# VH-VL binders against q3adg3, part 9

Target 1, 154 residues: q3adg3
Amino acid sequence: MFILRLFSPAFGEIEADESQIFSFPEGLPGFSHLKKFLLIRHRDNSPFFFLIAIDEPEIYFILIEPSRLLADYHVELSCEQQGLLHLSEETPVLSLNIVRIPPEAKEMIINLKAPVVFNLQEKIARQIILDADYPVRYPIPLSKVKEKADAGTK

## First folded at step 5 (VH-VL; framework fv_sonavibart)

Design a44
Fold by ESMFold2-Fast, scan of step 5:
Structure a44 (fold): chain C 154 residues (1-154), chain A 126 residues (1-126), chain B 103 residues (1-103)
Amino acid sequence: as target 1 above (154 residues)
Amino acid sequence: QVQLQQSGPGLVKPSQTLSLTCAISGDSVSSYSAAWNWIRQSPSRGLEWLGRTYYRSKWYNDYAESVKSRITINPDTSKNQFSLQLNSVTPEDTAVYYCARDYIEAENWYGAFDIWGQGTMVTVSS
Amino acid sequence: DIQMTQSPSSLSASVGDRVTITCRTSQSISSYLNWYQQKPGKAPKLLIYAASSLQSGVPSRFSGSGSGTDFTLTISSLQPEDFATYYCQQSYTFGQGTKVEIK
């Protein structure tokens, strides 16, 4: 086990152990050269996570736990997609979605079509584009997001 | 409405440096929502991505391996443009050169080129 | 690294036809594939991004599908303005193109 220290312009000095580091074999769209990311929960019980590139900490993504906001959202992976992520029936999995908060906006935009799926055991992750007809741009009011986050609900 | 307008010489001699410029209107070259790309097209190689520049906390550049040793892409914030410099050109560099925008969606860059310049035909011959 | 192969390299079609173009990748990808249309003397135009998302302003007769190594672009009812060359693209690598010509 080792301790990683890095400096992020957005988050300052960060310390993380190896359990928070994930390999992205394909990187992310537009950032295929970035293969290692640090996953940090915004705060205890928050639906928000930050995904920070280890080699270029200026680059980060904001992710949300969709089950905290959308009870009917289901991530169903094909056999091929499960293989890419080394998933078995027993593998602990975390599925998060990248969000965008436009300047001056009252809404957050969630990419429900393309979750980022994390294999918590093998420490690999991929953004998977689902076959299901979910929107790439799903708006949700920021007031509703804050209410659910403050309530500490699932 | 975002538009890209290209300028530069159409004829370059072998061993010299090719220099092209792409002027941006309707967006900022330093906007973190965009990456600015150079792509060329020739009958022999088809469409070929050459590289890009983009701004987060500093400027970043990514280059295709095939041209990495000869290429430089530079932004110019004062003129709201970006340029391509390709050193030591050979006849194999003869192509139509395009600049193009890659746009961020949901904090994720898809590598999709949604806006293109008009193209510049570059011939490398002696 | 990743190689893109389009098929067919060219096809002849009539107005009203359903046209399907395929793109196969040498490695499995998570569906970050895009499709472009290019007319003679013009820059390519984005039609589909992320395998199946229609770009704003593009007619609904264009659709994309697929995942892994196999992707398709479909034109449900070919129009006169659709005679062009079509390219797939993924991770900054382009396919060789498929020319759709008038029959």
Scores: ipSAE 0.160, ipTM 0.726, lowest interface PAE 5.1, mean pLDDT 85

Design a45
Fold by ESMFold2-Fast, scan of step 5:
Structure a45 (fold): chain C 154 residues (1-154), chain A 126 residues (1-126), chain B 103 residues (1-103)
Amino acid sequence: as target 1 above (154 residues)
Amino acid sequence: QVQLQQSGPGLVKPSQTLSLTCAISGDSVSSYSAAWNWIRQSPSRGLEWLGRTYYRSKWYNDYAESVKSRITINPDTSKNQFSLQLNSVTPEDTAVYYCARDLIYEENWAGAFDIWGQGTMVTVSS
Amino acid sequence: DIQMTQSPSSLSASVGDRVTITCRTSQSISSYLNWYQQKPGKAPKLLIYAASSLQSGVPSRFSGSGSGTDFTLTISSLQPEDFATYYCQQSYTFGQGTKVEIK
């Protein structure tokens, strides 16, 4: 088991095992040069994750597990997209969406059009632009997110 | 509304330094969601990205390989602006220079340039 | 670095026409391609980002499609203000442009 030790300005000293490291063959939009990311769940049973660039730990993304907030959101991949992610019938997969929280935030904005899909077996991930007509900017009030998080904690 | 206003000299002699400034209104140069770019356009090379600056706990710069040895992009938080300095210019550097914003950590992460300055025509001639 | 090839380099069209412009990349990309409109003497204007997402304020007659190496910008019913040069872009590389002129 390899233990990765990383210093992030946002998160301090981080210890993670190699199973949390994912390869992004095309990086992320605007960050094509960043190919390796560390995925951390905010806390046990939290809908939030952090995706931290290993080569530039100052760069990180906040991700949410959308099914925890939106019961009718479903990620359906084309055969070509499944091939790009090396997905087979029995491959464990995780789908998360990147969120933005503006400085004077009353709401969180979720990109429902372009989930980040993780192949948990081969440790590769990609941001996939879905064929479905989901919005790129989906606002959800922070009060609703807090209610869902508080209910899960209690 | 976000606006970018450019200023700088239009005529530069070969071997001198080109200096341009881009003033930002309606957004902060240190905004976590933005990167600030310089792009030029010439008939011979078309649209050519030169570099960017952005703030994430500290300032970062990325530069195109073709100009990396001669270029500096500097933010100025007190004036809410960023500048381009291009050293040792040659006639090949004659172009219209644009400043532009791309939104990092938002849906326009693919280097999509959503706000542009008006452009500055720069002629390098002896 | 990825090379971008636009076709055609120019086209002539009439108001009301359906116009299609293509952009081909030298290697596969995952729909991270953007489209811009530029009028003479002005800066480029963002129309489409992430291959198919319409930028706020852009008329719905503009649409983008494609993935991998082949991408398309479509104007469903050309208007007088649409005569311009169009550019594709991915990462920090731009195509060479397609000029849409009056027939």
Scores: ipSAE 0.021, ipTM 0.640, lowest interface PAE 6.2, mean pLDDT 84

Design a46
Fold by ESMFold2-Fast, scan of step 5:
Structure a46 (fold): chain C 154 residues (1-154), chain A 126 residues (1-126), chain B 103 residues (1-103)
Amino acid sequence: as target 1 above (154 residues)
Amino acid sequence: QVQLQQSGPGLVKPSQTLSLTCAISGDSVSSYSAAWNWIRQSPSRGLEWLGRTYYRSKWYNDYAESVKSRITINPDTSKNQFSLQLNSVTPEDTAVYYCARDIYDSLNWYGAFDIWGQGTMVTVSS
Amino acid sequence: DIQMTQSPSSLSASVGDRVTITCRTSQSISSYLNWYQQKPGKAPKLLIYAASSLQSGVPSRFSGSGSGTDFTLTISSLQPEDFATYYCQQSYTFGQGTKVEIK
């Protein structure tokens, strides 16, 4: 069992499994120099995740599991995109979307155009620009997010 | 609200160093939500991105491959500006030079240039 | 190294016309595509970012669409102030431009 210890200014001391570390071959847009990220679920059964840059822990993203909020949202990858992620029919995949929660906002904004797709077997991930016509800035009322988050737990 | 104001020489001789500055008002050069770019435009080559500087816990620079060996982009936090130095210029470097901002809004980095300087015409000739 | 090709290189149009400009990439892009308007003697102005998002302050007659390798900028009803050169851009690569001139 291997345990990574990381200090994040936003989250303090973090202890995580090596299995939560993902390689980003191209980094993320604007952060191409960052190739390794730690993925942490906010809490058990939460739709929220934090993605923290290992080399620069001050840099982090808030991600959400969109299928928990939007029943009609489907991530379909082209053959080329599947190849870049080393995906096969049996590969376990996690797809998450970056969100912004502005101060004093009544809405959370989600990027539906560009999910971050994780190959859970090979521990590689990429942000993929989907061929589907999804918006890059999709507002969701915070009340709906809280309702769906609460419904996801006992 | 946010404005970029350029300054620098208009005429440069071959083999000399081109030096331009871009003064920022309404935003900070060390803002986590911005990167600061130099882009040039010539009739023969169109719009060419040259490079950028940005602050994320430390300063980063990215440069276009075509100018990488000759270019330096430097921020100056005390003057709230950033500069371009392009060494060993040739007539092929004749262009209008623009500084421009692209922004990160915590959702994503779009690579979209939302604010531009007025442009500086640079002629490389004897 | 992704190549950007705009079509047409130029077009003539009248006020009130619907104008469409296309941008094709040599391979599916892993970054957003943006559209700019440039008037003579001026810096480019951002119109559309992330393929379809309208920049604040830009008139609603401008719209963007597309995905993968094929992208379109549409002006639904051309106005006199819209005669300009239009550019697409992805990552840090620009298209060659499309000049929209009066008929």
Scores: ipSAE 0.307, ipTM 0.759, lowest interface PAE 3.8, mean pLDDT 86

Design a5
Fold by ESMFold2-Fast, scan of step 5:
Parts: structure tokens; C-alpha cells; sequence
Structure a5 (fold): chain C 154 residues (1-154), chain A 126 residues (1-126), chain B 103 residues (1-103)
């Protein structure tokens, strides 16, 4: 059992166990120097997650579980990409997509082209650019996001 | 809306330091949504990225390996600008120098240059 | 180091032609590919970012496609103002350019 304590300007004092800490061997685009991130779910059964850089907690990303919004969205990884993530058939995997929510906007923008794929067993993750022709800017009305979140809570 | 304006010398002698400045309007040099780059272009080397500076909790600089030992890129928050200093120049540093902004829509980083300065022709000759 | 090969290095075309330019990378990419247009005496202008996203203000005749190691910029119906040099860019590395000139 290991307890990590860090202070985030956006979230205040955070306590997390080692199971929520992920290594990013290449970091994220634009943040290659950040190799360790904390993954936390916004609320119980929420489609939203926060990914917080451990070494620089002011830097965080908002991620969404795409299956909660888009039934036809499928993350298909090449053999090379599976190798980079140490994935086997039995490996538990979580795939999330980075979201941008502009101020005053009624839409959120999802990057469907480049999911962040988490190996839950080995605690490594990577943002993978898919071969499939998904958009990097996919707008969804916030009203539909709340509707689907509420349906999941009931 | 966002504009970049360059200033600096057109002629520099070998072994001297090249100094260029890029003034920013319509955005902040310390904006979390941007990184500020220097890129040069010559017939022999084509378009060549030199480095960038950006603010994320602290200032970061990234430099191309080919110039890393000679280059410094510095932000100036009081004047809302950033500069390039390239030491010990040689005739191979003759190029048109551009400043440019990385497109960054938090949290996506595309590494795309959406706004460019007008360019400064720099000739390194005795 | 990522090596980028742009093809062709130059091409001649007429107004109204469909033009395609390709960019190949030496390895499967973990960063985005972008396309630029440069006219003589001017700075490059961003056309397409993240392989297929059209930059605001860019005419719809420009499109980008591709993934992995192979990428294409297409101009569906070449206009007089499109005679220029085009560059791909990835991981802060630029292709050598493709000059589109009048036939």
C-alpha cells in the first residue's frame, strides 16, 4: 500500500494509492518531460476522468470514457501499438479520450483520433494515434453529455 | 487578431551573435495555450525548426540538437515578446528567420504553426 | 530522428487540375502531421493540421488524409492562387517541399 499526497492548484490536496499512478514512457504531445500521471475519476460512475501530472500538478487533462457517448467508437490497435503498451489478450485495458471544454461553450470537443490507452496491470499508458479515420476535434453538445451521465447514475 | 512582428539585423559577421526579437500582439507570451518558436529557411537546409519557449507553471525551452550549444530563446513578459540569440554564427546560418506560434488547444498539442512573423533575412558574411 | 520524404519535389499543373502531394515518414508516428503553403517572399501558411483538419479560413478544395507513415495533401480543383510550394511537418521536422508550378 503506497499513499501519494500532492497539491494541485485546480483540485487542492489529493491523496491517491499506487494503483492510480501511471507511467507515460513518452509523456504526452507537448509534455514529453512529464512521465508520471495520476488518474482520478471525477465522481462515482462519471464518464469524466482527470489526469494530473505528478511532477507539475498545475498541468492536468480532462478525459472522457467514449463508450458512454458513442456506441460505434472502437479503439483498434496495431500489433506494434499493442507491443508498446505491453498488451496481451488477458491485460485489463482502459481507453479514454482527451476533452476540451472551452469557456462559455455549449459543446465539448473530444479527440477521437488519439485515445489515451491505459494498461491497468503494468500501469503504463500512451496516447495512440489511431489508423482509423477519426476526427481530432469532435464536438458534442454538453446537454447530451449531462443526459448520458444522468442515465448512467440512475 | 494574433500577430507577430520581427525585428533584428540583416547582416552579421562570422563569429558574432545573431539577435532577433518577435513582438506579440493579441496573445500573451505566458499564455498556457501557446508555445513560441523560431524557424529558419535556407536553400541548403530548407525549413529548419530551431527551438521554442513556453510557460507551464515555469518556463521551458526546447532546442534543436543541431544548434543546442549556441542557441538561447528568452521570453520577456514585460514587453510581451520573445527573442533568439544564436552565438558564433557562420555563413551556414544565412537564412530567413521566422518566429511562429504553436497551435495548442488545451489539452491537445498539434505541433502546428498557426501564426507566423513576417520573416527576417539574415546574411552572415564578412 | 524521423526522416520525412515529400513527393514529388515539383510538379506542373493547370488551373482546374486535381493535385496530390505525398509525405512519407520513416516510422509509425506518435505525433501529428501538418501541411503548409508558402508563396514567394511570404511566410508559410498553415493549411491542414493533425493530418485532416482544415485550418479556419482555408478553402475547402484543400484536404488532408493519411495515417501511420503515409500522408496526402489534395487540392481538388487548382486555382491560380494555389501555385506555391507545399510542406509537410511532423515532430518539428519539415519535408523538403513540393513546388506546384504552372504547366
Amino acid sequence: as target 1 above (154 residues)
Amino acid sequence: QVQLQQSGPGLVKPSQTLSLTCAISGDSVSSYSAAWNWIRQSPSRGLEWLGRTYYRSKWYNDYAESVKSRITINPDTSKNQFSLQLNSVTPEDTAVYYCARDIYESPDWYGAFDIWGQGTMVTVSS
Amino acid sequence: DIQMTQSPSSLSASVGDRVTITCRTSQSISSYLNWYQQKPGKAPKLLIYAASSLQSGVPSRFSGSGSGTDFTLTISSLQPEDFATYYCQQSYTFGQGTKVEIK
Scores: ipSAE 0.217, ipTM 0.741, lowest interface PAE 4.8, mean pLDDT 85

Design a6
Fold by ESMFold2-Fast, scan of step 5:
Structure a6 (fold): chain C 154 residues (1-154), chain A 126 residues (1-126), chain B 103 residues (1-103)
Amino acid sequence: as target 1 above (154 residues)
Amino acid sequence: QVQLQQSGPGLVKPSQTLSLTCAISGDSVSSYSAAWNWIRQSPSRGLEWLGRTYYRSKWYNDYAESVKSRITINPDTSKNQFSLQLNSVTPEDTAVYYCARDIYESFDWYGAFDIWGQGTMVTVSS
Amino acid sequence: DIQMTQSPSSLSASVGDRVTITCRTSQSISSYLNWYQQKPGKAPKLLIYAASSLQSGVPSRFSGSGSGTDFTLTISSLQPEDFATYYCQQSYTFGQGTKVEIK
C-alpha cells in the first residue's frame, strides 16, 4: 500500500498509489534522463490523462485515448516492439497519444504516429513509432473532443 | 523568424581548444520547445552530430560518445547564445561546424534540425 | 550504434523526372527519420521530418515514406533547383548522402 506524494506546479499536491507509476527504460525521446512517470486520468470517464515526471514534476504531458475519437485507429506492434514492452497475448495494455493544445486554441494536435504504450502488469511504458502511415500532427476540433468525452452508455 | 549566427576562429593549432559561439535571434536559448545542437561536416566523416544543450526546468547536455571526453556545450542566457568548446584538437577535427535547433512540438522530439547557422570552416593545422 | 546506408550514392536525372532515394537503417525502434537537402557552400535544409511530414515552406513535390528500417524520399517532378545532395538522419546519425546531378 505505498502512497506517493509529490508537488506539481501545474496540479498542486498529488497523492498516487504505486500502481500509477511507470518506468520508461529509455525515457521519452528528448527526455531520456526522465525514467519514472506518474499516470493519472483527468477525471472519471475522461479521454484525457496526465503523465507527470516524478523526478521533475514541472514536466508533464497531456495524453488522450485515441480510440475514443477515432474508431479506425489501431496500434499494431512488431515482434521486436512487443519484446521491448514485455508483452504477451494476455498482458493488459493501455495505448495513449501525446496531444498539444496551443494557447487560444480551437483545436488540439494528436501525435498518431508515436503512441505511448503502457504494460499495465509490469508497469513499463515506451513511446513507439508505428509502422503504419499515421501523421505526427493530426488536428481535431476541441468541440469534437468535448462531444466524444460527454458520450456514455450508462 | 528564428536565426542562428556563428562566430569563432577559422584556424586552430593541434592540441589547442576550439571555441565557437552561436547567437540566437527570434527565440530564447532557454525555450522549452527547443534544443540547441552542434553538428560538423568533413569529407572523411560526413555529417556528425556532436552534442546539444536544452532547458527543461534545469539545463541538460547530451554528447556524442566519440567526442564526449573533449567537448563542452554551454548556454549563456544573458547573451542568448550557446557555445562549443572542443579540447585537444587534432587535424581530424578539421570540418565545417554548424549550430542547429531541434524541432519540438508538445514535447514530441522528432530529432529534426529545422534551423541551421551559416557554418564555420575550422582548419586544424600546424 | 545505428548505421545508415543511402542508395544510390549518386544519380543523374533530367528536369521533370521522378527521383527516388532510399535509406536503410540497421535498427529502428524509437526514433524518427528525417530528410535534408544540401547545396554546395550551404547548411543542410530540412525537407521531411518523422518519415512523411513535409516541413513548412518545402514544395509538395517532395514526399517521404517508409517505416521500420526502409525509407524513401521521392521528388515527383525534378526542378532545376533540386540538383543537390540529400541526406537521411535518424537518432543523431546521418546517411552518407545521395548526390543528384543533371543528366
Scores: ipSAE 0.284, ipTM 0.766, lowest interface PAE 4.2, mean pLDDT 86

Design a7
Fold by ESMFold2-Fast, scan of step 5:
Structure a7 (fold): chain C 154 residues (1-154), chain A 126 residues (1-126), chain B 103 residues (1-103)
Amino acid sequence: as target 1 above (154 residues)
Amino acid sequence: QVQLQQSGPGLVKPSQTLSLTCAISGDSVSSYSAAWNWIRQSPSRGLEWLGRTYYRSKWYNDYAESVKSRITINPDTSKNQFSLQLNSVTPEDTAVYYCARDIYESYDWYGAFDIWGQGTMVTVSS
Amino acid sequence: DIQMTQSPSSLSASVGDRVTITCRTSQSISSYLNWYQQKPGKAPKLLIYAASSLQSGVPSRFSGSGSGTDFTLTISSLQPEDFATYYCQQSYTFGQGTKVEIK
């Protein structure tokens, strides 16, 4: 077990094991220099995750598990996209979407066009731009988010 | 509406420093939702991204490798503007220079330039 | 390092024609690709971002598609004001441009 300790201005002192560390071979668009990220679930059963850059911990993203809020959202990857993520039929995968919560807003904005797909076995992840016609800016009321989070969904 | 207005000299002598300014209206230079870029265009190199500045927990700067040793991009929060300084210019730096805003939504960098300044033609000649 | 190739470098078309411009990149499919229109003497104007998202205020005759290394910009019915040079852009690297001339 490897234990990583880092200090985040937003989250304070963080301790994480190797299962929470993911390599991003090309980083994220606009952040190509950042190749290692820490993935933390907000709390057990929460739809929210934080993705924190290990080399620059002041940079972080808020991610959501979209299946818990949007029943009709499906992440379908092409054969080429599956190859880039080293995915096979039996590979455990996690798909999350980056969200933004503007100050004083009553909505959060989800990027449904470009999920971040995590290969949980090989610890690699990529933001994948889907072929499907999903919006990059999908607003959802915060009241609906809180309602679904409290429903205790899977 | 967000608008970018450029100012600076159109003629610079070789070996001197090129200085250009981009004034922002309708948004803040320290806005968490924006990054502020310099892009130039010449017949020989086409459209070439030079660098950007943006504020999150602190100020960040990214520069293109081709100009990294000569370039500085600085924000000025009191005047709501940002500037380009390019040292040791040569005739190869002759170009139209644009400032541009990068789209940043959903904590995501699209790398897309949605608002552009009018452009400044810079000629490097003795 | 990112390499972007647009094809064709120029084309001529008539008003009402469907025009397709292609961009091929050396980058992975995880990078956003954007399209711009530039008219003589003007700054580029964003048309499409994230491969297929139409920028607000841009006519619906413009559309983008593609993934991986191959992307296309389509103008479904060319208008006189569409005479321009079109550029693709990914990871802060621009293509060389495609000049659209109206016949």
Scores: ipSAE 0.017, ipTM 0.623, lowest interface PAE 6.5, mean pLDDT 84

Design a8
Fold by ESMFold2-Fast, scan of step 5:
Structure a8 (fold): chain C 154 residues (1-154), chain A 126 residues (1-126), chain B 103 residues (1-103)
Amino acid sequence: as target 1 above (154 residues)
Amino acid sequence: QVQLQQSGPGLVKPSQTLSLTCAISGDSVSSYSAAWNWIRQSPSRGLEWLGRTYYRSKWYNDYAESVKSRITINPDTSKNQFSLQLNSVTPEDTAVYYCARDIYESTDWYGAFDIWGQGTMVTVSS
Amino acid sequence: DIQMTQSPSSLSASVGDRVTITCRTSQSISSYLNWYQQKPGKAPKLLIYAASSLQSGVPSRFSGSGSGTDFTLTISSLQPEDFATYYCQQSYTFGQGTKVEIK
């Protein structure tokens, strides 16, 4: 419907649908001044996403869809947290977790304590601290990630 | 390791401007992983965050609402330091002033002040 | 605007005691809760970040727990160097402090 064009130092020229733009009412920790982000899937059926700040495209985050890697991981939101995200039982929701991939690393580190939850209908998102006792730094071997990603692609 | 060293006057007269400086060693004031804060402490109000400056493609400042009209926090990349200017001071601004770093990394945002300066006692009196 | 309340404001304890300090926030927010130790004449020192993560170099007798609006700092076996004032912090708001005094 609409096309957004922006230049990212990491990704070059990007053309994306405005439907991929999400409002972050409180931004992200350390980046409260950034309220609009573009969500891009790395490629079809990839567990990886990039979250790019529209007003400062040099700022970006790598996110992963945890349900594809960790069967025991469940995002359960309190009634208050559901209210902050305008969620109802019929609202389409996407939950992703920010990852860090250090240079020369054999593992990536996932923040399982604080997923980023997206309301796909109203285009708002928030990083939510879960009540469950999940770690902020959860390492997973890159070989396991590649194996799971390849199993889902043709 | 990272260290913060403060300098500035201990006595300021009412209605004047308070100026303090925080020198950084072991890190860059323009580091993408850091924000640079001023926090004060008084017996009546306890620990009170005043504001921060940080570099992300350009410089940004955030200020506490209580001081927003009187405060300026400025980085100096050539000297690797940042400063606090607080205008129109009153006796209520009497406090120990600290500079502090909070860290942001892509997965490990703490919102936590992990490195602090030594503190500067500031008295506002005539 | 978020409000933080710490309890108790002070407590008396002996070396070897288990000490717990509580912090309540006025609402659940996305920012992590952190704990600090402050000794007289010194700047605060970070003990725990993200509610339960121990800062590098901090003794394992310190631990944090909690979620939502209720958080606790625990010292499993109080040592002489632990007599200090402790503060919680979330976003850019600090609790009023808990003074741990010798009994």
Scores: ipSAE 0.015, ipTM 0.616, lowest interface PAE 6.1, mean pLDDT 84

Design a9
Fold by ESMFold2-Fast, scan of step 5:
Structure a9 (fold): chain C 154 residues (1-154), chain A 126 residues (1-126), chain B 103 residues (1-103)
Amino acid sequence: as target 1 above (154 residues)
Amino acid sequence: QVQLQQSGPGLVKPSQTLSLTCAISGDSVSSYSAAWNWIRQSPSRGLEWLGRTYYRSKWYNDYAESVKSRITINPDTSKNQFSLQLNSVTPEDTAVYYCARDIYESGNWYGAFDIWGQGTMVTVSS
Amino acid sequence: DIQMTQSPSSLSASVGDRVTITCRTSQSISSYLNWYQQKPGKAPKLLIYAASSLQSGVPSRFSGSGSGTDFTLTISSLQPEDFATYYCQQSYTFGQGTKVEIK
């Protein structure tokens, strides 16, 4: 088991195993120089995840598991996109969407157009821009998010 | 709310250094939600992105391949501005130069320029 | 480098017309496509980001669509203030522009 130790200004000292490290072959838009990220769930059974850049831990993203909030949301990948992620029918996959919570906001903004898709077996991930006409700024009330998150805990 | 104001000379002689400054109001040059860009426009080349500077844990600079050997973009946190220096200019560097901000929303960079400076017409001639 | 092709290079239209401008990229990349309007003597103005998201303050007659390598900007009912040059942009590369002129 490989143990990674990082210091993040936002999260303090972090210790993680190798299974939480993902390679991003193209990085993320605006961050092409960052190829390795640590994925952590804030708490067990939470819909929220944090994606932290290994080489620049000051840079992190907040991700949400959209299926736990939006029953109608489906991530459908083309054959080309599946190939880029080394996916087969049997591959365990995690699909998350980047969110922003503005200061003093009553809403969370989700990017539904470009999920981040993780191949849990090969530890590679990519932000995929979907062909489907989903919005990049989808607002959802924080009260609804808290309600759904709390329902999944204990 | 956010505004960009440009300053610098409009005439530069061939082989000299072009220097332009972009002053920021309504936002910080070291803001995590922004990148600060230089873009130029000429009849021969159209709109051409030159480079950007942005702050995270440290300052980063990215430059277009065509100008990489001659260009420097520098932030100045004390004056809340950023500058362009383009060395060894030729008549082909004659253009309108703009500074612009990248949009950053939902943890993503769209590469979209939502705020632009007024532009500075630069002529390279003897 | 990625190549951007806009078509047409110019078009003539009348107030009330539906106008469509196409942008084709040389390769499909995981990068957002944005659209700008530029009037003579002014800086470009962002109209649409991420292919289909309308920038705040931009009239609803402007819309964007497309994915992969093919993208379209549509003006559903052209107004006098819409006579301008339009540019697409992806990965910090701009198209050559489409000039929309009065007929």
Scores: ipSAE 0.360, ipTM 0.789, lowest interface PAE 3.5, mean pLDDT 86

Design g1
Fold by ESMFold2-Fast, scan of step 5:
Structure g1 (fold): chain C 154 residues (1-154), chain A 126 residues (1-126), chain B 103 residues (1-103)
Amino acid sequence: as target 1 above (154 residues)
Amino acid sequence: QVQLQQSGPGLVKPSQTLSLTCAISGDSVSSWSAAWNWIRQSPSRGLEWLGRTYYRSKWYNDYAESVKSRITINPDTSKNQFSLQLNSVTPEDTAVYYCARDIYESGDWYGAFDIWGQGTMVTVSS
Amino acid sequence: DIQMTQSPSSLSASVGDRVTITCRTSQSISSYLNWYQQKPGKAPKLLIYAASSLQSGVPSRFSGSGSGTDFTLTISSLQPEDFATYYCQQSYTFGQGTKVEIK
């Protein structure tokens, strides 16, 4: 088990093990030069995660587990998309969506069209643009997010 | 509304440096939600992205491989503008040059150019 | 590097026609595709971003679809102001353009 140490302007000193490191073969849109990210859950049972670029820790994304807020949201991948993520039968998968919380905002904006899908077995992840007609900009009240986060349930 | 206003010379001699500026109104050049690009258009090469500058915790620059050795894109926070310097120009650099903003929504970077400058026709001739 | 091919390079159409323009990438990538309209003497104007999201202020007759390597821009009922050249763009690379001309 290798312990990774890095300093993030947003999060201070971070220590993480290899199991939290994911390879992004094509990076993320606009950040193709960044191929390795650290995935950290905000706290136990929180729907929030932070995705931090290992090579440039000042770059990070806030992600949410959408099924904890939106029971009817389902990520269905094409055969080609499954191949890009090396998914097979019973591969453990985590699907998260990038969120934005504007200053002074009462709402969080979730990108439901393009989840970030993690292959937990091979430690590979990609942002996938879904064929389904989900919105790129889906607002949700912060009060509703807090309520469901505190409940610790789907 | 956000607007981009370009300025710079329309005629440059071969081997000289092309310099253009793009003034921003309605947004900040250091805005976390934006990147500031230079794109050119010519009949022979079509629309060609040259590079961008953007601020997160520090300034970043990305340049197209075809011009990387000759290009510099610089932000100026005091004047709320950004510039293009292209060294050692040749007639092949003759094009209409545009500045443009990338959009950044919902924490995602789409690389979509939602606001464009008016364009500057640049002719490189001896 | 990634190559973008638009089809057709030009087409002739009449007002009221349904117009489809396709864009194919040389490889499947998890990256956004955007569509632009350009009229003579003007800068390109963003129509669609992230494959299917309509830009604010753009008429609803414009729509985008597709994923992977194949993408389509559709104009459901062509209007006089829609005669222009259309470009797709992905990963800082533009297609060669499709000119929509009056029939």
Scores: ipSAE 0.064, ipTM 0.673, lowest interface PAE 5.2, mean pLDDT 85

